# Ledger of designs, part 29: VH-VL binders against q9v1v9

Target 1, 196 residues: q9v1v9
Amino acid sequence: MSFVVIITGIPGVGKSTITRLALQRTKAKFKLINFGDLMFEEAVKAGLVNHRDEMRKLPLEIQRDLQMKVAKKISEMARQQPILLDTHATIKTPHGYLLGLPYEVIKTLNPNFIVIIEATPSEILGRRLRDLKRDRDVETEEQIQRHQDLNRAAAIAYAMHSNALIKIIENHEDKGLEEAVNELVEILDLAVKEYA
Short names: E, the ipSAE of ESMFold2; O, the ipSAE of OpenDDE; V2, 0.75 times the mean of E and O plus 0.25 times the DockQ between their complexes.

## First folded at step 11 (VH-VL; framework fv_amivantamab_arm2)

Design P6 (at its last look DockQ between E and O 0.91; V2 from the best seeds 0.00; counts 0 for: pae E 4.4 > 2)
Fold by OpenDDE, look of step 11:
Structure P6 (fold): chain C 196 residues (1-196), chain A 119 residues (1-119), chain B 107 residues (1-107)
Amino acid sequence: as target 1 above (196 residues)
Amino acid sequence: QVQLVQSGAEVKKPGASVKVSCETSGYTFTSYLISWVRQAPGHGLEWMGWITAFSGNTNYAQKLQGRVTMTTDTSTSTAYMELRSLRSDDTAVYYCARERLYYYGMDVWGQGTLVTVSS
Amino acid sequence: DIQMTQSPSSVSASVGDRVTITCRASQGISSWLAWFQHKPGKAPKLLIYAASSLQSGVPSRFSGSGSGTDFTLTISSLQPEDFATYYCQQADSFPWTFGQGTRLEIK
């Protein structure tokens, strides 16, 4: 009855572009949700924060509660239409990497697919350099690769608890953007059967 | 042991103000919200609002907007609720409670403070 | 505001009885519902959170169920200490709102 696709990728990988184009082409009527944005909206409604930057300053317990609320809302929405959920598989912190989705949240979301958009570290670095509008932490190619590796590991962990299928989509400069979009569309179109 | 201890009973005249304190202990004060709930005689529970102990942000019930002020002192792990322009219908037992947002609820409460408003 | 309606307003029961209290929300609140027990002269006590999660230290004879708009608190075998007023509370959207309460009395 519900069809939820999680899509993730590190900054600069081209996830937003692929997502946008795929949504235009898919036969299914997906609702795109950014998990972080929805959390922020809920936090503002609750009077917890006034600015997005304050989200990170919230106690971990409060953040987890917001995550759960958002997950429940998404789950309910998924009963009516397919959901494409944009979120971070992992979050880099000064002390290590944090899983973007805790166990309870994954169980609630119960995704059908976890889609990871990837590219070479050099490609990602190049794209980041060209996009000067975004205040991004400077990362080495090695760090970029490490982050992608951890995203894969996170996806496996999420899949273990949801039985989601994992799909890795490569977005290379020489390999047409169209190919990556088509791969995503193939996955999204599977939702047509679930809501027919 | 988690405890919330409130100040004693108050008797006020109409138009006056009352300030109730809620001293907390046994947990990390800034990790929870403090909610205030009241019960008038013969009525049910009414949520008044809450304050974030970590940032001091408040969310008040619309009915009390302009008359209620909630504050916290992190150095003493104490929450305060001030209600101004008191009316007879403000006569109630007032409770403070710690709360985690949405999931865990108001799990520990103060013992309550009776506020009587009479001419 | 979300309105919470409890049923019944009062119930008379005997020790050992199975008691069921219902709560209806005016709109969908997912599982964001709590149940409280309130005795005169005492602070309210949290029994159930997230619709069906038993609060630590609460006897297992208490249980909560439901999602969306309809919720139920069940006491499987009523004990003498269970006579009190019970309230449901939605935690979905501000302001928090309570049901009008259900008074559980000795038959």
Scores: ipSAE 0.300, ipTM 0.752, lowest interface PAE 1.8, mean pLDDT 92
Fold by ESMFold2, look of step 11:
Structure P6 (fold): chain C 196 residues (1-196), chain A 119 residues (1-119), chain B 107 residues (1-107)
Amino acid sequence: as target 1 above (196 residues)
Amino acid sequence: QVQLVQSGAEVKKPGASVKVSCETSGYTFTSYLISWVRQAPGHGLEWMGWITAFSGNTNYAQKLQGRVTMTTDTSTSTAYMELRSLRSDDTAVYYCARERLYYYGMDVWGQGTLVTVSS
Amino acid sequence: DIQMTQSPSSVSASVGDRVTITCRASQGISSWLAWFQHKPGKAPKLLIYAASSLQSGVPSRFSGSGSGTDFTLTISSLQPEDFATYYCQQADSFPWTFGQGTRLEIK
């Protein structure tokens, strides 16, 4: 048995805070993994890069190879404990959106849940502008909404090739944080039965 | 058609160096790695290391560290392997192979280059 | 380094026979294993990657299976062109390592 929860959300939805609080409160002992961090770790071990910024310069074929290696490692770890996998559903490029997890990767991960953290475009824009480490390119509210819409579509595609249920958790500024954390905890607590 | 064409056989004395070339065609050179593998007479295959065609980064087998240098020339889509301080147990057929990381293996190989080290 | 052990070291078989060659890794390598066919005077030929994926252009009589530490290559019905030496290779962790080879000979 394994239990894998993918958590995703565009910058500004409050995903890191929700994740940290939910992990403190859940009955299950999850291992939190950032997909990109593990990708970087593998690339460094292989001698492909020395600095994180070099990762985006890797040929797409090489990036896919690393993704498969990482997916297999996560799948093996999931046999021993539940995994909360932080990753991007899509990646914005100058020419469009790249699907963050190819079919073969999703099939290997076989997630039980894909959790999408969302907020209104206005809230997201406001949170991004308050971030002390400002993004260089500011998306409009319309672009933010389109990105969230595309992430929902990507999640549906990922769910078609796995056992995953899709859960959208809204993090609204009007006291929505506590509810968002509780909704995530409810999902994470399901893992207790799989590893008892 | 993807092809890897290696330089011809060489005879060397102990202490010398050899440089084997591997000219590639039929694919985007910078999208792959080039691995070097050798086989001594009566022995199995031994991985020597690889070089990234897109950046020139290398990863060498520990046994060969300090004696091997791998390079590429992207303008000619050619990879090179130089082995220094040759000794008799370096006598082998040397292969280059196109590689994607881990999952996909070494899918196209050069024809091999026999290097003989003898007094 | 991950040691790869093949068995048998050699096998004698007839055209039409089913042949199974095994490969064991000294530690878990997930599915990161390739199988190669090698004939004297020729370059090695990739048959199977990722333990079970058949390389393009390789006949369907070849198949691979396994995960973790134990892997097999199966030739379901030997053909005359299949007499060669077969190598497994792990592609999980550097350095890449090969099994010692299995020589498949005409009985």
Scores: ipSAE 0.313, ipTM 0.710, lowest interface PAE 4.4, mean pLDDT 89
ESMFold2 (binder alone), look of step 11: mean pLDDT 93; pTM 0.935

## First folded at step 12 (VH-VL; framework fv_amivantamab_arm2)

Design Q1 (at its last look DockQ between E and O 0.93; V2 from the best seeds 0.84)
Fold by OpenDDE, look of step 12:
Structure Q1 (fold): chain C 196 residues (1-196), chain A 119 residues (1-119), chain B 107 residues (1-107)
Amino acid sequence: as target 1 above (196 residues)
Amino acid sequence: QVQLVQSGAEVKKPGASVKVSCETSGYTFTSYLISWVRQAPGHGLEWMGWITPFSGRTNYAQKLQGRVTMTTDTSTSTAYMELRSLRSDDTAVYYCARDRLYYYGMDVWGQGTLVTVSS
Amino acid sequence: DIQMTQSPSSVSASVGDRVTITCRASQGISSWLAWFQHKPGKAPKLLIYAASSLQSGVPSRFSGSGSGTDFTLTISSLQPEDFATYYCQQADSFPWTFGQGTRLEIK
């Protein structure tokens, strides 16, 4: 049996930190995969791109092919070990938001859990301001909230097609990072029974 | 309807060059790759290479490197394959195909162009 | 390069027969395999992609299976229009490579 956990969150929500800490604490031997990174790797192998910034310039039809390739690969890996898949639930485009996982992709991945890391817009904005390393378009609190709302909607859509459980983990400054990590660990530890 | 229409049959002498065209319609030309495949008489299908109309990148079969050039004209949604220094063993039917690479593959093909190389 | 070997090279069958064609890859190619039908004077036609996915418009009597190195194309009930040459193609890595083909003839 395969055990796949999708984890998503908007930039600045603290997803990477939570993921890292949870993986250190979980009893299950998860393989962490970044969907985008794997796509990039495949695109490079194909000779389609040389740099990551070129990925967005690929036609949607080609991107979808790469997504399916990656999804199938992940599905195969999941037969051997539990997978923690870091991906974007939605992708902001100039014309609107695109679902990060098309129907065929989510069906192939067939996740057990979809984990969404969330925080208040103000908290996220504060974190983004402190992390000046990434040239990110400045978003308002309203835009941040909208993006989180769309991610929830996307997660519901994904769950509808995969029968995955949705878990929202709040990463608040007052709640503490440890609590968020513990919540994720509880989910990850469920994989122990599947691969024992 | 997605269609790929290729140029007509060619007869060439050894050492000459041939350029086959593939006019596409029914889809966004720059959203897919174009692959070229040939079939010599009595032989199977042989992949020659592909081109990305959206970026102009090419990937040629090693056997044909140096002799083959693939190009596209986005204004006419047409792909071209030029094969130089023709030899008798280049006699084949040449096909263009819309290609989505790994998963979806070459889903629509042209009707083929017979290229005969004879002295 | 990945070598693809089809079996048999030719097969004679009758309408209504179940026909199976196999394709073996020289190395593991996961599910990155396509099946094509090719009739003389016509464009090749994609039947199956990703080893087992039926191309739109292709009759359900066609099916693909397999993963890794061994793949199978099955025609559950042969129809008159199915007599052709069939090719497998690996889509795992460049260059794309085809099997040598299987000619399906009328018995």
Scores: ipSAE 0.852, ipTM 0.943, lowest interface PAE 0.5, mean pLDDT 95
Fold by ESMFold2, look of step 12:
Structure Q1 (fold): chain C 196 residues (1-196), chain A 119 residues (1-119), chain B 107 residues (1-107)
Amino acid sequence: as target 1 above (196 residues)
Amino acid sequence: QVQLVQSGAEVKKPGASVKVSCETSGYTFTSYLISWVRQAPGHGLEWMGWITPFSGRTNYAQKLQGRVTMTTDTSTSTAYMELRSLRSDDTAVYYCARDRLYYYGMDVWGQGTLVTVSS
Amino acid sequence: DIQMTQSPSSVSASVGDRVTITCRASQGISSWLAWFQHKPGKAPKLLIYAASSLQSGVPSRFSGSGSGTDFTLTISSLQPEDFATYYCQQADSFPWTFGQGTRLEIK
């Protein structure tokens, strides 16, 4: 069997730190994959783009085809090694939010878990302002709240087409970074029985 | 209905050039690639390259580098393939095809354009 | 470049027969394989994409299978309109490459 964990969270939730620490501590030998990085790699190899910022300019139909290629590649890797898959659950556009993973892509990935890293909108805004000095207009706390709500809804939709359990891990001051990391490690350690 | 309509047959002498047109309809021209494929008499299908109407990028088969140019006109939803310095072994039927990339493939083809190269 | 080898080069068959055509890739191509039907004087027609997915409007007597390097196209009950040349094409990486073709002829 395969073991695939999708991990997501909007910028500013501390996902990278939690992921790094959990991978250091888990008993399982996970491969960390960023979905967008593989899509970019395939697009460059095909000659469709030169730079990362061109990826969002590709026609949606081409992006969906690249998603299928990447999803199949990941599912094949998962036969030999558990996969921690970093991706966006939703994509913000000027006219609304697009689901990041279409039905056929989720079916191909067949994740065991969808882990959502969250924090309060004020904590996220504070972290973004420190880290995002060269940004466009800053999202409000209300916009951040809406984005996290939509990510939860997206995770439910993805779980309907897979066997995934949904886990929300809160990275708040009252939970501490250490508790968030431990929660993720508990999930990752479940992969030990599946692989040697 | 998605349709690709190509220009008519051509007879050329060695050393000349040919430009084949491929007029598309029934879909958003800039949403997919256009591939060109040819078939010489008694041979199989040979991929020549593609062009992306949405970005203007091209990818040519190595054998044809330096002799082929693919272009598009988005205002008329038309793709063009020009092959220069024609040789007798370029005699073939030339096809354009809508190319949906890895998963969906080349799903709609033009009717083909016979190009005959003879002295 | 990925070489695609078809077998057999030709088949002589009768209406109603079950026909299988095989295609082998020189390296693993996962499921990124298409099958085309080509009749004289007509454009090639996509039958199967992604190794096993039936293209819209293609009769259900056509089916595809395989993954990795070995693939098959099956026609479960041959009809008069199925006499044609069949090509496999890998869609794993550019340049796109085709098998040499299999001619299906009336017996």
Scores: ipSAE 0.774, ipTM 0.911, lowest interface PAE 0.8, mean pLDDT 90
ESMFold2 (binder alone), look of step 12: mean pLDDT 92; pTM 0.927
ESMFold2, look of step 13: ipSAE 0.769; ipTM 0.913
ESMFold2 (binder alone), look of step 13: mean pLDDT 92; pTM 0.925
OpenDDE, look of step 13: ipSAE 0.852; ipTM 0.941

Design Q2 (at its last look DockQ between E and O 0.85; V2 from the best seeds 0.81)
Fold by OpenDDE, look of step 12:
Structure Q2 (fold): chain C 196 residues (1-196), chain A 119 residues (1-119), chain B 107 residues (1-107)
Amino acid sequence: as target 1 above (196 residues)
Amino acid sequence: QVQLVQSGAEVKKPGASVKVSCETSGYRFTSYLISWVRQAPGHGLEWMGWITAFSGRTNYAQKLQGRVTMTTDTSTSTAYMELRSLRSDDTAVYYCARDRLYYYGMDVWGQGTLVTVSS
Amino acid sequence: DIQMTQSPSSVSASVGDRVTITCRASQGISSWLAWFQHKPGKAPKLLIYAASSLQSGVPSRFSGSGSGTDFTLTISSLQPEDFATYYCQQADSFPWTFGQGTRLEIK
């Protein structure tokens, strides 16, 4: 049986750190996959893009095709080992928010868990300000909260189609990191039984 | 309704060039690729290459490298395939097809254009 | 290049028959396989994409199965309009390649 955990969170929430630490501690041998990175790789193989920034310029129809290719690839990998899939629950566009995982994609992935990493808007904003290396659009606390809310909504939608369990993990500045990592590890360790 | 309508039959001499057009309608032209496929008499289908309607990027079959040029006109939603230095073995029916790559594939095809190369 | 081999090259069948066509890839292509129907003087028609997904508008008597290297197109109950040549096509990697075709004739 396959064990797929989707992990998502808005930029600056500390998802990468939590993921890294959890993977070090879990007893299961997860393969970490970044959905976007894999899409980019496939697009490059196809000769569609040369740079990551070009991915956004691809038509939605082409993006969806690439998503499906990636999803099926991940699904196949999941038969051999547990997968931790890092992806965006929603994608902010100039015209609104797009669900990161279309119906056909989420059905193909069929995750066991959807993990959302969250923090307070102020914490996230603070983290973003400290990490100036990334050219990020400046967002207000309200916008950050809105994005998190939409990610929750998206997760619910994904769970509805996959029957995945949703786990919200809070990553707060005061004492939240260790606890957040432990919570994720608890989920990841459930995969041990699936591949034993 | 999605339609691809190709230009009429062509008769060419060896060494000449042919340019086949594929006029598309019923969908957003720049959201797809156009693939070209040919079928020689008594043979199967052979993929020639594709062009992205959104960026103009091309991927040609190695066998046809240097002899084939694919282009698009977004203003008319038309794709073109030019084959140069024609040979007798280029005699075939040439098809254009809307292509969505790996998963969805070539889902709508033109009616085909017969190109005959004879001395 | 990935070679696609269809079997049989030709098949004679009667209306109502179950027909199976196979396609083998020279290497693993996951589920990136399409099936086409081609009638003389007509445009090829996509029947199945992604090995097993039925194209919109295609009758349910058509089905595709398989993954990796071995694939199958099945017509559960042959209809008069189904007599044609069928092609498999791998969509795993460029260049796209087709099988040699299977001609389905009336018995």
Scores: ipSAE 0.832, ipTM 0.930, lowest interface PAE 0.6, mean pLDDT 95
Fold by ESMFold2, look of step 12:
Structure Q2 (fold): chain C 196 residues (1-196), chain A 119 residues (1-119), chain B 107 residues (1-107)
Amino acid sequence: as target 1 above (196 residues)
Amino acid sequence: QVQLVQSGAEVKKPGASVKVSCETSGYRFTSYLISWVRQAPGHGLEWMGWITAFSGRTNYAQKLQGRVTMTTDTSTSTAYMELRSLRSDDTAVYYCARDRLYYYGMDVWGQGTLVTVSS
Amino acid sequence: DIQMTQSPSSVSASVGDRVTITCRASQGISSWLAWFQHKPGKAPKLLIYAASSLQSGVPSRFSGSGSGTDFTLTISSLQPEDFATYYCQQADSFPWTFGQGTRLEIK
């Protein structure tokens, strides 16, 4: 009936490449949805914002309401085809980490899997330094690992409210990409039975 | 606790303007929207538009575009709705409401302001 | 605009009766439907949000159901204070639109 896979990972883990390749190879016809893109679309339709950078200026209360709207839309789409949902498990702020999906949102999404793409802090830092245009702040390896640790903790909380399975896929630079893609494909292929 | 208190009744001539105030208390004014809704005698409720307390952005019903202006004063936690070029069919009770958007809706309303437009 | 058609326009009932009011949207609105109670001279009062969620402070005799285009408000055992006009409102997309109302009157 519904099959929703959440995929997440901090910047620099190679999530986009793994996602693209897995979608090309899976037997199931997934729809790829970026949660933030749908949030922005709804905010524009409402007239709340004109540009993406205004989204972070919205009060948390309004952002949470938009999340509910988007979560419901995704759950309804999932009745028709499996969903691969790209989103952040946590968001780093100057004063700590914010959980990306509140309780009511995760209950509505009701994911089957929460897939976390990880890499070593050294690999992530190296990737970010090579592509400085995307990174406003240089984190230490220790800070990067703490962020990944918090993402794992967040995934546990989300799974408790949805019964989702948590899968950590490690994307190491030397030859690890193909194994990471294969691991994701195995999860995505489980959807074939659900959409006969 | 949460309370929206509106200004008193008004009697206006066709062609005039009216400005209704909505003073809020008991919550953080900048966290939500204020919607304005009116009800003409013998008719149902009609949404007029909203204003965001946090940014001052507005969204007006198309029927009223060009005749309505909504504003806020954050220092007094007050929203205002001005309707210009009044017609007799603008006679209605005008309500403000705290609007929590899609999921939680318009959860607290003002007491209403009767605006009568007559020659 | 999404048109909301409410029925019946009026209901005559006695204290203790079960009352059901229906609301139909002109297009799918998922579960984005609210119910309001409105008494003359008073502010409208939110009863139900998101089709079936009971607003805080609203008695449990009120319930809502439905999704898509067809929705109901049920009062399981009518009380004297429940005689009022009831409105549904879609909250799926702007402009917010309301049903024309159902007047619940003393029989």
Scores: ipSAE 0.763, ipTM 0.908, lowest interface PAE 0.9, mean pLDDT 91
ESMFold2 (binder alone), look of step 12: mean pLDDT 92; pTM 0.928

Design Q3 (at its last look DockQ between E and O 0.93; V2 from the best seeds 0.82)
Fold by OpenDDE, look of step 12:
Structure Q3 (fold): chain C 196 residues (1-196), chain A 119 residues (1-119), chain B 107 residues (1-107)
Amino acid sequence: as target 1 above (196 residues)
Amino acid sequence: QVQLVQSGAEVKKPGASVKVSCETSGYTFTSYLISWVRQAPGHGLEWMGWITAFSGRTNYAQKLQGRVTMTTDTSTSTAYMELRSLRSDDTAVYYCARDRLYYYGMDVWGQGTLVTVSS
Amino acid sequence: DIQMTQSPSSVSASVGDRVTITCRASQGISSWLAWFQHKPGKAPKLLIYDASSLQSGVPSRFSGSGSGTDFTLTISSLQPEDFATYYCQQADSFPWTFGQGTRLEIK
């Protein structure tokens, strides 16, 4: 049996930190995979791109093909060990938001959990401002909230096709990082019995 | 309907070059790759290489490296395959195909172009 | 390069027969395998992609199975129009490579 946990969150929500800490504490030996990174790797192998920035320039049809390749690869890996898959629930485009995981992809991945890391728009904005290292488009609090809302909607859609459980983990400054990490660890530890 | 229409049969002498065209229609040309495949008489299918219609990147079979050039014209949605320094063993039917890589594959093919190399 | 080996090279069958063609890869290719039908003077036709996915418009009598190194194309009930040469093709890594083909002839 495979155990796949998808984890998502908008930039600045603290997803990376929570993920890192949770992986250190969980009893299960998860393999962390960044979906985008794996796609890039496959694209490079194919000779389609040389740099990560070129990935966005690939036609959607090609991107979907790469997604399927990655998804199947992940699915195969999941047979041997639990997978924590870091991915975007939605992708903002100039013309709207695109679901990060097409139907065929989510069916292939067949996650057990979809974990969404959230925070208040103000908290996220504050964190983004403190992390000036990344060239990020400046978003308003309203835009941030909208993006989070769309991620929730996407998660519901993904869950509908995979029967995954959805877990929303709030990463608030007042509650502390520790609580969020513990919540994720609780989910990850469920994988222990699947691979024991 | 997706269609790939190739140029007509060619007869060439050894050492000459041939350029086969593949005109596409019915889909967004720049969203796919074009693969070329040939079949020599009495032999199976042999992949020659592909070109990305969106970026012009190519991947040629090692056997044909240096002799083959694939190009595209986005304005006409046409792909071209040029094979140089022709040999008798290059006699084959050459096919172009719309290619979507790993998962979806070469899903639509041209009708083929016979290239005969004879002295 | 990944070598693809088909079996048999030729098969004679009658209309209504169940026909099975096998393809073996020299190394694991997961499910990245396609099956093509090729008739003389015609363009090759994609039948199966991803080892078992039926291409749109292809009759349901065609089916593909397998993963890793061993794959099978099955025609459940052979029809007159099915007499052709069939090729497997690995789509795991470049260069794309084909099996040597299986000629399906009328008995």
Scores: ipSAE 0.839, ipTM 0.934, lowest interface PAE 0.6, mean pLDDT 95
Fold by ESMFold2, look of step 12:
Structure Q3 (fold): chain C 196 residues (1-196), chain A 119 residues (1-119), chain B 107 residues (1-107)
Amino acid sequence: as target 1 above (196 residues)
Amino acid sequence: QVQLVQSGAEVKKPGASVKVSCETSGYTFTSYLISWVRQAPGHGLEWMGWITAFSGRTNYAQKLQGRVTMTTDTSTSTAYMELRSLRSDDTAVYYCARDRLYYYGMDVWGQGTLVTVSS
Amino acid sequence: DIQMTQSPSSVSASVGDRVTITCRASQGISSWLAWFQHKPGKAPKLLIYDASSLQSGVPSRFSGSGSGTDFTLTISSLQPEDFATYYCQQADSFPWTFGQGTRLEIK
């Protein structure tokens, strides 16, 4: 018996706020895990890196091994309590989008849900620009829409290898923050049956 | 055909040093680690440390810290292990192995290099 | 450092026998355990990784099981080429450590 919820969303959708509020309100005692943070922690313990920005420079083969170590650790924790796993469904690179989770990693995690937090491209762009960002990861509205489309496609691929349900939670003016939080709480509360 | 080929046997006196080479072929050298493992006569396997082929970072077994140096030459896809201040209890067969870290492990090994340390 | 203890130290068996070797870790290591076969004068050979995953090219008569602290290598029908020393190795944390070995010999 395990219950793993993957939560994802591109920067600017309000994922952090929704997650925090939902965890405060759910009846289940979820453990929140950021996949990248755990990857970095393991790489530092091994002596492979000293700084977070070195993680992207590791060979793909080493990154995949670390992903497996982290996935196995999360899977084991999930036997004891439900897991809310914060990760990227895709990662933008100069040469295209990289899928964040390989098949063997998804199979090991075996999520029950993949929750995608979304907002309109204009809302996302507005939030990103308000945060005074000047890096090359700033996207146009069209690129933002494409990124959200690719994340949906990635989620479908992940769900097919795990049979997870996909839930899209809209966080924009028409639905409001409270509605988005309640939608997530409804999913998280399902975990109560799995551990009682 | 992944292969690790080590240098030949060595006979040394106490206090000397030895440098064992491990020439790799059949895979991308800079994608993995190289671990060194030794086996003294009548004993089991003892891990000595690793070196990352992609960055040259090392991790040495504590008992060997200060006496061992591991290096790589990416132009020849070769790893080296040097053990200094040799003692008679350093007599062992020394192996290099391609180390894929936690999950896939040390999946291909060299043939071994016998180092004999005698007075 | 994680201590790995193998049992038995040696096994005397005949071709066709089922052989079981156990390995115990001094602390939980999840599934991070490998099994190696080692014959005199040859390089060690990886048989099993991640406790139960069979390395490519290894015969299916070899299998591994266990998690946490207790692990087992099984040879379902012993063949003449299987007489060797077998080592477990934990891959949970550095330093890598090995069991003391189990010698499988002809009865």
Scores: ipSAE 0.735, ipTM 0.895, lowest interface PAE 0.9, mean pLDDT 90
ESMFold2 (binder alone), look of step 12: mean pLDDT 92; pTM 0.933

